# VHH binders against Protein leg1b (leg1b), part 29

Target 1, 342 residues: Protein leg1b (leg1b), of Danio rerio (Zebrafish) (Brachydanio rerio) (q4qrf7)
Amino acid sequence: AVVTENGLPIQWRKAPSDLSHLPISNTGVQVNPWVYSQRMTMLKMVINATNAYMSSMGPGEQENPLWSLPLQLGWKLKSGRLADPTPDSSSTCGSEASDPVCISPLSFFGCVNYYLSVLPFLAAVETGVVSSGGHQMLIQVPAEVAQDYCSSYSDCSTKHPNTMAKWHLFFQSLRQVSQSKESDFNKKDSILGLMWAAEEESIQTASGACTERQKLYSSPEVSFQQSSVNLGAFISAAHYHASIERSGKFMSHLPSRVLQEADSPPNIADLSTEENHALYMLSWMNSINQLLGGSLVDLWRKAMCSAQAREKGQAFLDDLILDPKFPGSSLWSIICVMSTSC
Short names: E, the ipSAE of ESMFold2; O, the ipSAE of OpenDDE; V2, 0.75 times the mean of E and O plus 0.25 times the DockQ between their complexes.

## First folded at step 15 (VHH; framework vhh_enristomig)

Design u01 (from s02 with T50R; at its last look DockQ between E and O 0.40; V2 from the best seeds 0.00; counts 0 for: pae E 15.9 > 2)
Fold by OpenDDE, look of step 15:
Structure u01 (fold): chain B 342 residues (1-342), chain A 119 residues (1-119)
Amino acid sequence: as target 1 above (342 residues)
Amino acid sequence: EVQLLESGGGEVQPGGSLRLSCAASGFTFSSYWISWYRQAPGKQREWVSRIRTGGSTYYAESVKGRFTISRDNAKNTLYLQMSSLRAEDTAVYYCAKSSYPSWYEFDYWGQGTLVTVKP
């Protein structure tokens, strides 16, 4: 899949760097996350505001682990996953050619991304990491799907207290961790741990809220959706360093289009070998985990027992997903061995 | 033990109809996606149709409008009503179970039933 434009997320440069152009009501700034550029702007603001605290990640702003979020959003747009999946839909929403580009409220991945963009943004603003200009941030929600979303920090905290608490803790801790006397290695691991805890909880929250949308997709796509959620647990446990480069490379192996009912990895004709492999491995991992009642993820979490172990885990995940020659049959055995090494 | 047993195959003339059955046992039938596949001589196995939990049905483009998949959860049985059969529909037809949503698992297949469409 195409996941970058000139090394940046899709339409990154088209998104404003702030929300100054948005309407201000008596109650606050009205942000519409169903406009692609506005959602991207929220993410952009979060990344820009956190760069100063990410020196332990490596040299340069490209090492900020939050880059995975806008890259994911871009991938979703480019692959058609922000569009209305309803059969014979006449909506052009979610198309790159639309002006402005919008996100369909019926999009599963758009729904998931909502929780990975709006919630962290609101938390960043609340903690003072992102400047609000003295205004309250109000999030617009379509009336027809209002039950699935929250509209402010207060509302989101009420509806999703655990998720918002984790984001709050992440942003609140950035300054403290970055200024600590710990090694860069430890700082990096700590920051990533806090970030992924929040992301993982967001994905879990989203899974509940977005589940009904899966009815609109093919079986293979639904499988992929769930496999992606499952992958999130593995990535999170490993404290994956999701720099722009590493995330971009990883996501480039994700499917470049919405899967159809006839699609059967690893033998989808119009997808690359890499895409087919990634799909197959994701499905395999999810299948095994489901078969084992969640024990695979638990075992993996156990294996990720130290910062060093997690670094090895990251490498393993890269090999698993990105190497078409990786033997999928060895997945269980490798994880078992890793778990015994802790 | 999970078991899938296909039946109803046979020889039929072009334009004819045939109904396949798949008897399932050893698992909670209603909780899984069930699919029909077919394999023609010298060709790869291909997906034909799927029915999800809740009754949603899906078809390959080649059989859409001609085949109808259904299930009877009380009888633990999957059906494939085939109509307007063509020579190219000649194949061994397999019933397959997949864990929701892990449809790539392909762990459980029946022995298949042969459908031959000949003039």
Scores: ipSAE 0.101, ipTM 0.569, lowest interface PAE 3.6, mean pLDDT 93
Fold by ESMFold2, look of step 15:
Structure u01 (fold): chain B 342 residues (1-342), chain A 119 residues (1-119)
Amino acid sequence: as target 1 above (342 residues)
Amino acid sequence: EVQLLESGGGEVQPGGSLRLSCAASGFTFSSYWISWYRQAPGKQREWVSRIRTGGSTYYAESVKGRFTISRDNAKNTLYLQMSSLRAEDTAVYYCAKSSYPSWYEFDYWGQGTLVTVKP
């Protein structure tokens, strides 16, 4: 998959650095997250505002672990995953050629990304990490899908209290953790723990809120969608450090187009060996976890019992997903061995 | 032991209808994706229809609008209602079980039931 333009997310430079150009009413700033550049701007504002607290991640702003979010949005655009999935739709949403580039409210991955962009943005504004310029942020949502998308900090807190509480805690804690007397190793693990607790809660909430959209996709694409949600449990438990470099490499192995009913990983002719492998491994992890009633994820979480174990877990996930020769059957054995050391 | 037993095949005139059944045993039927495939003489086996655990249904373009897949989890039975049949629908029809829950690969197949649409 193509994930970057000049080392940055797709159309990153076209997105303004703030929302000051948008219409202001007596109730607040009207923000349209169905315009690609506005959703990207929300993510840009969050990254820019959090960079000051991320020195424990390593040198430079590219180490900010939130880079995975705009990178995944760009991948979704490039792979056609922001488009309207309705059969015979005349919509041009999700096309790089559209003007403005729009995101279909019926897209599954567009819906999941809403919970990973708009909700954290609202929490970042509420905690003061991102400045609102003194205005409330009013998120536009089309009436026909309004039940699926909360539109303000208070609305989101009412509808998804655990999710908003975790994002609030993450942003609220950043300065204190960054300024603490802990080692950089422990600061890094702590910040990643708070971030992934929030991101994983968003993914779980979105999987429920966005589920009806899955009826509009092919069976292999739905399997990939479900597998992506399941992967979140593994990467969050390992406190995966998603720098721009690591996120870019990881996402370059994700499929470059929407899957069709005839597609059968790992043997999809127009996808690379790397893309086929990643699809197969994600599907395998999800299906085995389901067969075992959730026990695979439970054991993985137990194995991720210390910062040192989590680093080993991150390396294992890289090997499993990125190396086509890595045997998937070894996941069970490794989890059993790692969990017994806790 | 996993078993899939197709029935309901036979001869029919063009434009006619048939209902196929697949009786399943030896696994938790409600947990798996189940599909119909068909194979005409001298041709490769091709996918016809699929039903997911949640009841969502999918069809090959060649049969869309004419065939309806359904499942009865209480009876462990899969159905295919075929209507507006054409000569090109003549084939042995197989039901198939996915290898794992929510899995796109299908490794276990029934014996098949023959559907003949007279020219």
Scores: ipSAE 0.000, ipTM 0.259, lowest interface PAE 15.9, mean pLDDT 87
ESMFold2 (binder alone), look of step 15: mean pLDDT 83; pTM 0.830

Design u02 (from s02 with E105L; at its last look DockQ between E and O 0.64; V2 from the best seeds 0.00; counts 0 for: pae E 15.4 > 2, SAP .672 > .668)
Fold by ESMFold2, look of step 15:
Structure u02 (fold): chain B 342 residues (1-342), chain A 119 residues (1-119)
Amino acid sequence: as target 1 above (342 residues)
Amino acid sequence: EVQLLESGGGEVQPGGSLRLSCAASGFTFSSYWISWYRQAPGKQREWVSTIRTGGSTYYAESVKGRFTISRDNAKNTLYLQMSSLRAEDTAVYYCAKSSYPSWYLFDYWGQGTLVTVKP
């Protein structure tokens, strides 16, 4: 799939760097996360504000592990995954050609991304990592789906206390961990651990809150959606370092269009070998884990017992997803062997 | 110029029925989501019902089973059939147009029509 423009997320340059252009009322700044550029702005503000604490990731701002979030939003736009999936819809949402580019609240991946953009943004503002200029951030939420989305830090904390607590802890801890006397290797692992604990909680929360939207998609697309949620558990346990380069490479193997009822990975004719492989591996990982009642994920978590083990786990995930010749039949046995090393 | 003109409000007894209408002009009615909202004295405006471009309908829990939203794209008219009315349904009812075709936020409102449910 195409996931970058000039090495940056899709339409990154068009997103303002702050919220100064948005309406301000007596109650706060009104943010519309259903306008693509405003959601991208929230992510841009979080990345820009956290760069100062990320020196342990390596030289340069491209190493910030939060880059996966705007890159995945861009991939979702480019692959048609922000569009309204409702049958007979005439909506232009999810099209790069629309003005403004909009995100459908009924999109599954648009809903999941809300939990990975709006919630961390609100936590970053609340902890002071992102400056609000003293204004409360009020997130516009359509009335028809208000039960699926929260609209402020306090509302989100009430509806999703564990998720907000993990994002709060991540942002609250950044300065302290970055200034600690630990080695860069251990600082990196610690920051990534806190970040992925929050991201995984968001993904799990979103899989519940967004689940009704799955009824609007083909069976192969729903399977991919479920497999993507499952993949989050593997990435989080490995404390995957999602730099802009690594995230971009990983996401370029994700499907470039919404899957249709006739699609059967790994044999989808109009998708690349790489896209078919990634779909097949994600499906296989999810199927094995479900068959075993979660035991594959549990085994993986056990195998991710130290910073060194997690680094090896990241390399394994790269091989699994990015190498089209990786034998899917080896997945279970390799993870079993890795777990015995702990 | 976008116009939304509500009508059909009035006084009714508990358990009674009313049909509200909203005549729309100045935009391509069939391309937009249209909603009913209401505002009781001293309260914030609350969402009642939405009908989408494809005909799918949605209702607030407080009115589900009692109210039916519909649209006639040939007449550019939105309807709300209200049944089993209660005193708490007393409010000014507004129709609202989405900001963009099929966009989920509503930022244009009519003047409203008063519904009063008396014992």
Scores: ipSAE 0.000, ipTM 0.198, lowest interface PAE 15.4, mean pLDDT 86
Fold by OpenDDE, look of step 15:
Structure u02 (fold): chain B 342 residues (1-342), chain A 119 residues (1-119)
Amino acid sequence: as target 1 above (342 residues)
Amino acid sequence: EVQLLESGGGEVQPGGSLRLSCAASGFTFSSYWISWYRQAPGKQREWVSTIRTGGSTYYAESVKGRFTISRDNAKNTLYLQMSSLRAEDTAVYYCAKSSYPSWYLFDYWGQGTLVTVKP
């Protein structure tokens, strides 16, 4: 899949750097996250505001681990996964050619991304990491599906207290961790731990809120959606350093289009070898985890017992997904061995 | 310029019926989703009903079975037929246009028409 444009997320440069262009009501700034550029702006603001605290990640702003968020949003757009999946839909939302580009509220991945963009943004504003200009941020929600979303920090905190608490902790801790006397290695691991705790909880929350949308997709696409959620647990446990480069490379192996009923990895004709392999491995991993009643991810979490172990875990995940020659049959044995090494 | 003008509001007894109209201009009416919202005194504005371009209709749980939304594209007019009215239906009713063609969010509103349900 194409996941970058000039080394940046899809349409990154088209998104404003702030929300100053948006109308201010008596109650606050009205943000419409269903406009692609506005959602991207929220993410852009979060990344820009956190760059100063990410020196432990490596040199340059490209090492900010939050880059995975706008990259995945771009991937979703480019692959057609932000469009309305209903067969008889007359909506043009989710098309790159649309002006402005919009996101369908019935999109599963658009729904999931909502929780990975709006929630962290609101938490960043609340903690003062992102400047609000003294205004409350109000999030527009589609009336017909309002039950699936939240509209403000207070509303999101009420509906999803654990998720918002984790984001709050992440942003609140950034300055403290960055200014600590700990090694860069430890700082990096700590920041990533806090970030992924929040992201993982967001994905879990989203899975509940967005699950009805899966009925609108093909069986293979639903399988992929579930496999993606499962992958999130593994990535989170490993404290994956999701720099722009690593995330971009990783996501380039994700499917470049919505899967159809006839699609069967690893033998999808119009997808690349890399895409087919990634899909197959994700499916395999999820299938094993399901077969084992969730114990695979638990074993993985146990194996990710130290910062050093987590680095090895990250490398393993890269090999698993990115190497077309990686033997899927070795997945269980490798994880078992890793778990015993702690 | 986009214009939405509501009419048909008034006083009605509980159990009564009322029909609201919204005259639209300044945009391609048939290309947009159109909705009714209402705001009761001291309460926030709430969604009531939407009619999409394909004619599909959607309703808030509180009005299902009692209210019927419809549109006449030739006349650029939206309608809300209200029946079995209750005291809690008392509100200013607003017509709204979707932000984009065939879109879920609404950001343009009329001035509203008052509906009062009282004995």
Scores: ipSAE 0.028, ipTM 0.523, lowest interface PAE 3.0, mean pLDDT 93
ESMFold2 (binder alone), look of step 15: mean pLDDT 83; pTM 0.843

Design u03 (from s02 with S56Y S102T; at its last look DockQ between E and O 0.01; V2 from the best seeds 0.00; counts 0 for: pae E 20.6 > 2, grease 26.3 > 24.2, SAP .711 > .668, placed apart)
Fold by OpenDDE, look of step 15:
Structure u03 (fold): chain B 342 residues (1-342), chain A 119 residues (1-119)
Amino acid sequence: as target 1 above (342 residues)
Amino acid sequence: EVQLLESGGGEVQPGGSLRLSCAASGFTFSSYWISWYRQAPGKQREWVSTIRTGGYTYYAESVKGRFTISRDNAKNTLYLQMSSLRAEDTAVYYCAKSSYPTWYEFDYWGQGTLVTVKP
């Protein structure tokens, strides 16, 4: 899949760097996350505001682990996953050619991304990491799907207290961790731990809120959606360093289009070998985990027992997903060995 | 089975000292962050101190300079040395470990040990 434009997320440069152009009501700034550029702007603001605390990640702003979020959004746009999946839909929403580019409220991945964009943004503003200019941030939600989303920090905190608490803790802790006397290695691990705790909880929250949308997709696409959620648990536990480069490479192996009913990995003709492999491995992992009643991810979490172990876990995940020659049959054995090494 | 057992609580006069212990079992103690929490009557549970796997220690502002957290990995035991105790330190003290080998969440609370500071 194409996941970058000139090394940046899709249409990153087209998104404003702040919200100054948005309407201000008597109650606050009105942000419409169903406009692609506005959602990207929220993410851009979060990344820009957190760069100062990410020196432990490595040299340069490209090492900020939050880059995975706008890259995911871009991938979703480029692969057609922000469009209305309804059969025979006449909507052009979610198309790159639309002006302005919008996100369909019926999109599953658009729904999931909502929780990974709006919630962290609101928490960043609340904690003072992102400047609000003294204004309350109000999030617009289409009336027909209002039950699935929250519209402000207070509303999101009420509806999803655990998710918002984790984001709040992440942003609140950035300064403290970055200024600590710990090694860069430990700082990096700590920051990533806090970030992924929040992301993982967001994905879980989104899974519940977005489930009805899965009815609109093919069986293979639904399987992929579930596999993606499952992958999130593994990535989170390993405290994956999601820099621009590493995230971009990882996501380039994700499917470049919405899967259809006839699609069967690893033998999808118009997808690359890499894409087919990634799809197959993700499906396989999810199937095993479900078969074992969640024991696979629990074992994985146990194996991620130290910063060093988590670093190895990250490399393992890269090999698993990115190497077409990786023997999938070895997954269980490798994880078992890793778990005993703790 | 994960177990955490606090001990060492009791009654002490203001300005006195007390040492709490937490005996851990059922998990790889050295791989987890361990923390002390306390809950005073009619108040919410509050964080007191944490010691990480690398030995780094952190304290609530209210106990800095008075309390010292330490661990003995060979004995699977967490300690809290309390000095210059104040009336406001009166609480049930709990130890907790991080969820899985991740430090940002704590779980499995012991029964706690009561510390009472009064003249």
Scores: ipSAE 0.000, ipTM 0.247, lowest interface PAE 12.7, mean pLDDT 92
Fold by ESMFold2, look of step 15:
Structure u03 (fold): chain B 342 residues (1-342), chain A 119 residues (1-119)
Amino acid sequence: as target 1 above (342 residues)
Amino acid sequence: EVQLLESGGGEVQPGGSLRLSCAASGFTFSSYWISWYRQAPGKQREWVSTIRTGGYTYYAESVKGRFTISRDNAKNTLYLQMSSLRAEDTAVYYCAKSSYPTWYEFDYWGQGTLVTVKP
């Protein structure tokens, strides 16, 4: 799939770098996360504000591990995954051609991304990592779906206390960890650990909150949605360094369109070899984990027992997902060998 | 109109020192990642050093320990203090501005200032 424009997330340049253009009411800044550019602005503000603490990731701001978030939002737009899935919908949401480009509140991936954009943004503002200019953030949520989406730091903390606590801890800890006496290798692993703990909690929370939306999609697409959530557990345990380059490469192998009932990975004729391979591996990983009652993920987590093991785990995930010739059966063997080392 | 004006280049003996300056205008200097690049005759332009908005600095291995990048946001000026200069440092030095605030892609360069280290 196409996931970048000139090396940046889809429509990144159209998103302002701050909130100065948004309406201000007596009680705060009105933010509409169902306008694509405004959701992208929240992510841009988080990345810009955290860059100062990411020197251990390597030279350059492209190494900021939060790049996966706007890249996945861009992939979701480009692949049609922000569109209203309802049959016969008149909605133009999820179309790059619309003005403004909007995100359907009924989209599964639009819902999941809310938990990976709005919640971290609210935590970043609350901790002071992102400056609000002294204004409260007022997040707009359509009344019809208000039960699915929390809209303020306090609301989100009440409804999803673990998720908000992990995002709060991540942002609260960044300066301290970045300034510690640890080696860059250990600082990097620590920052990634905090970030992925928060992102994984958001993904798990979203998988529950967004589940009803899956009823609107084909069986192969629902399988992919579930496999994507499952993959999150593997990449979070490995403290995957999601730079713009690595995230972009990974996501470019994700399917470029919404899957239909007749699609059967790895043999989908209008998808590339790379896309078919990634779909097959994700499906296999999820299916085996489900058959084992979650044990595959548990063994992977055990195997990710040190910063060195996690580094090897990241390389393995790259090979497994990105190399069409990499044997799928090797995941189980490697997990077994690595887990006995702890 | 973005402008980047390098100065401070010249001829120097091996082991000598120079301080380069880059005067910036036409953008909010304090919000951008600013870098030094150099181009030796017959070679591709090469990254030398970068300073982030928060003051964090990065150096190419070939100059680490010998060059120091700094910025003065009040004067909209970037500096490169070069010491222990070698013949391999001979190049035209450019300052560069990132495409967006705190961004890794660099899309504006100055005219450059020539640094010549005598054999």
Scores: ipSAE 0.000, ipTM 0.117, lowest interface PAE 20.6, mean pLDDT 86
ESMFold2 (binder alone), look of step 15: mean pLDDT 82; pTM 0.830

Design u04 (from s02 with S56D F106Y; at its last look DockQ between E and O 0.16; V2 from the best seeds 0.00; counts 0 for: pae E 18.6 > 2, placed apart)
Fold by OpenDDE, look of step 15:
Structure u04 (fold): chain B 342 residues (1-342), chain A 119 residues (1-119)
Amino acid sequence: as target 1 above (342 residues)
Amino acid sequence: EVQLLESGGGEVQPGGSLRLSCAASGFTFSSYWISWYRQAPGKQREWVSTIRTGGDTYYAESVKGRFTISRDNAKNTLYLQMSSLRAEDTAVYYCAKSSYPSWYEYDYWGQGTLVTVKP
């Protein structure tokens, strides 16, 4: 899949860097996350505001681990996964050619991304990491699906207290960790741990809120959606350093289009070898985990017992997903061996 | 066919006032959100103001207190009253139709009207 434009997320440069262009009511700034550029702006603000605390990640702003979020959003747009999946829909929402580009409320991945963009943004504003200009942030939600989303920091905290608390902790801790006397290696691991705890909880929350939308997709696409959620657990446990480069490379192996009923990895004709392999491995991992009642993820979490182990785990995940020659049959044995090393 | 036609643009001195109009046709005007945008030379298009169904109004911070959006449903016309105009207000002004209940989508734009603020 195409996941970058000139090394940046899809339409990154088209998104404003601040909220000055957004409508202001007597009660606050009105943000519409169903406009693609506005959702990207929220993410852009979060990344820009956190760059100063990410020196332990490596040299340059490209090492900020939050880059995975706008890259994911871009991938979803480019692959057609922000569009209305309803059969025979006449909506052009989610198309790159639309002006402005919008996100369908019926999109599964658009729904999941909502929790990975709006919630961290609101938490960043609340903690003072992102400047609000003295305004309350109010999130607009389509009336038809209002039950699936939250509209402010207060509302999101009420509906999803655990998720918002984890984001709050992440942003609140950034300054403290970055200024600590710990090694860069330990700082990096700590920041990533806090970030992924929040992201993982967001994905779990989203899975509950967005599940009805899966009825609108093909069986293979639903399988992929579930496999993606499962992958999130592995990535999170390993404290994956999701720099712009590593995330871009990883996501380039994700499917470049919505899967159809006839699609069966690894033998999808119009997808690349790399895409087919990634799909197959994700499906394999999820199938094994389901078969084992979730114990595969638990075993993986156990194996990720130290910063050093997690670094090895990251490399393993890269090989598993990105190397077309990686033998899927070795997945279980390798994880078992890793778990015994802790 | 849906049509939006802006008018009322022209040259005005700083501190002056101007009133823009947008004539709408081809749809139920009162059932949609209508917005003003503007684009200065070499800059990106920016949001200026929106009037929702029911009459609620919203403004960009840069024009708040100076501009007033309104609509006449009987005439299918949107208005933008601009006062205390500044050089930075120089731009082509566009009206846009947003779908309802899909209010997050803009499906039609006008051709624009030029506003120039200079001494």
Scores: ipSAE 0.032, ipTM 0.289, lowest interface PAE 4.2, mean pLDDT 92
Fold by ESMFold2, look of step 15:
Structure u04 (fold): chain B 342 residues (1-342), chain A 119 residues (1-119)
Amino acid sequence: as target 1 above (342 residues)
Amino acid sequence: EVQLLESGGGEVQPGGSLRLSCAASGFTFSSYWISWYRQAPGKQREWVSTIRTGGDTYYAESVKGRFTISRDNAKNTLYLQMSSLRAEDTAVYYCAKSSYPSWYEYDYWGQGTLVTVKP
């Protein structure tokens, strides 16, 4: 899939660098996460505010691990996964050609992305990492879907206390970890651990809150949606270092369109070899883990027992996803990594 | 096909009252934010009041306490009850529909209804 424009997320440059253009009322700044550019702006503000604390990731701001978030939002737009999935809908949401580009509240991935954009943004504002200019952030939530979303730091903390606590801890700790006397290797592992703990909790919360939207999609697309959540657990346990380059490479293997009922991976003629391979690998991993009642994930987590083990786990995940000739031995390769760790 | 039709404008004495209506059709009225705007001759349109899908109401400072916005979802009709009218309230009043459900940008506008407050 095409996941970058000039080396940056889809429509990154169109998104303002702050929210100063938005209406301000007596209750605060009115933020609408159903406008694509406003979600992207929230992520841009978070990345810009955290860059100074990410030197342990490597040289340059492109090493910031939070780049995975706007890249996946861009992939969701480019692949049609922010559109209204309802048959015969007149909605133009999810189209790059629309003005403004909007995100359908009925989109599964739009719903999941809310938990990966709005919640971290609110936590970043609350901890002071992102400046609010003295205004409260009032997040617009349509009444019809209000049960699925939250509209402020306090509301999100009430509805999703574990998720908000993990994002809060990440942002609260970031400055202190970055300034500590630890080695860069240990700082990097610590920052990634805190970030992935928060991101994994968001994904788990979103899988529950967004589940009803899956009824509107084909069986192959629902299977892909489910395997994506499962893969997140492996990535989280390994403290995977997402950079703009690594996240972009990984996401370029993701399908470039919403899957249809007639699709049967890896035999989808209008998808690339890499896209079909990634679908096969995700389906296989999800099937094995579900068949074993989640025991594969638990064994992987136990094997990710030290920073050195996690580094090996990251290398395995790179090979698993990116090497088109790797998948035939993927289960045995997982067993080998787990056997040689710790 | 979206349609917004304002009515209820007219000439009124200072301190008087007037009730504007906006009949809506061609969309799910109850799902959208609906607003009143006004435009005096030679000036830019200015926001007057908004009612959201949940019934929350908001007012420009210049009309707060004097104007009341309401909606009747069963009749697909927006209202603006105006009282204590002043000469500066003279304008063409427009109703506007948000571009998408629960949205702060407005993309459909009525033809307007003239309100004249005599000096």
Scores: ipSAE 0.000, ipTM 0.125, lowest interface PAE 18.6, mean pLDDT 83
ESMFold2 (binder alone), look of step 15: mean pLDDT 82; pTM 0.827

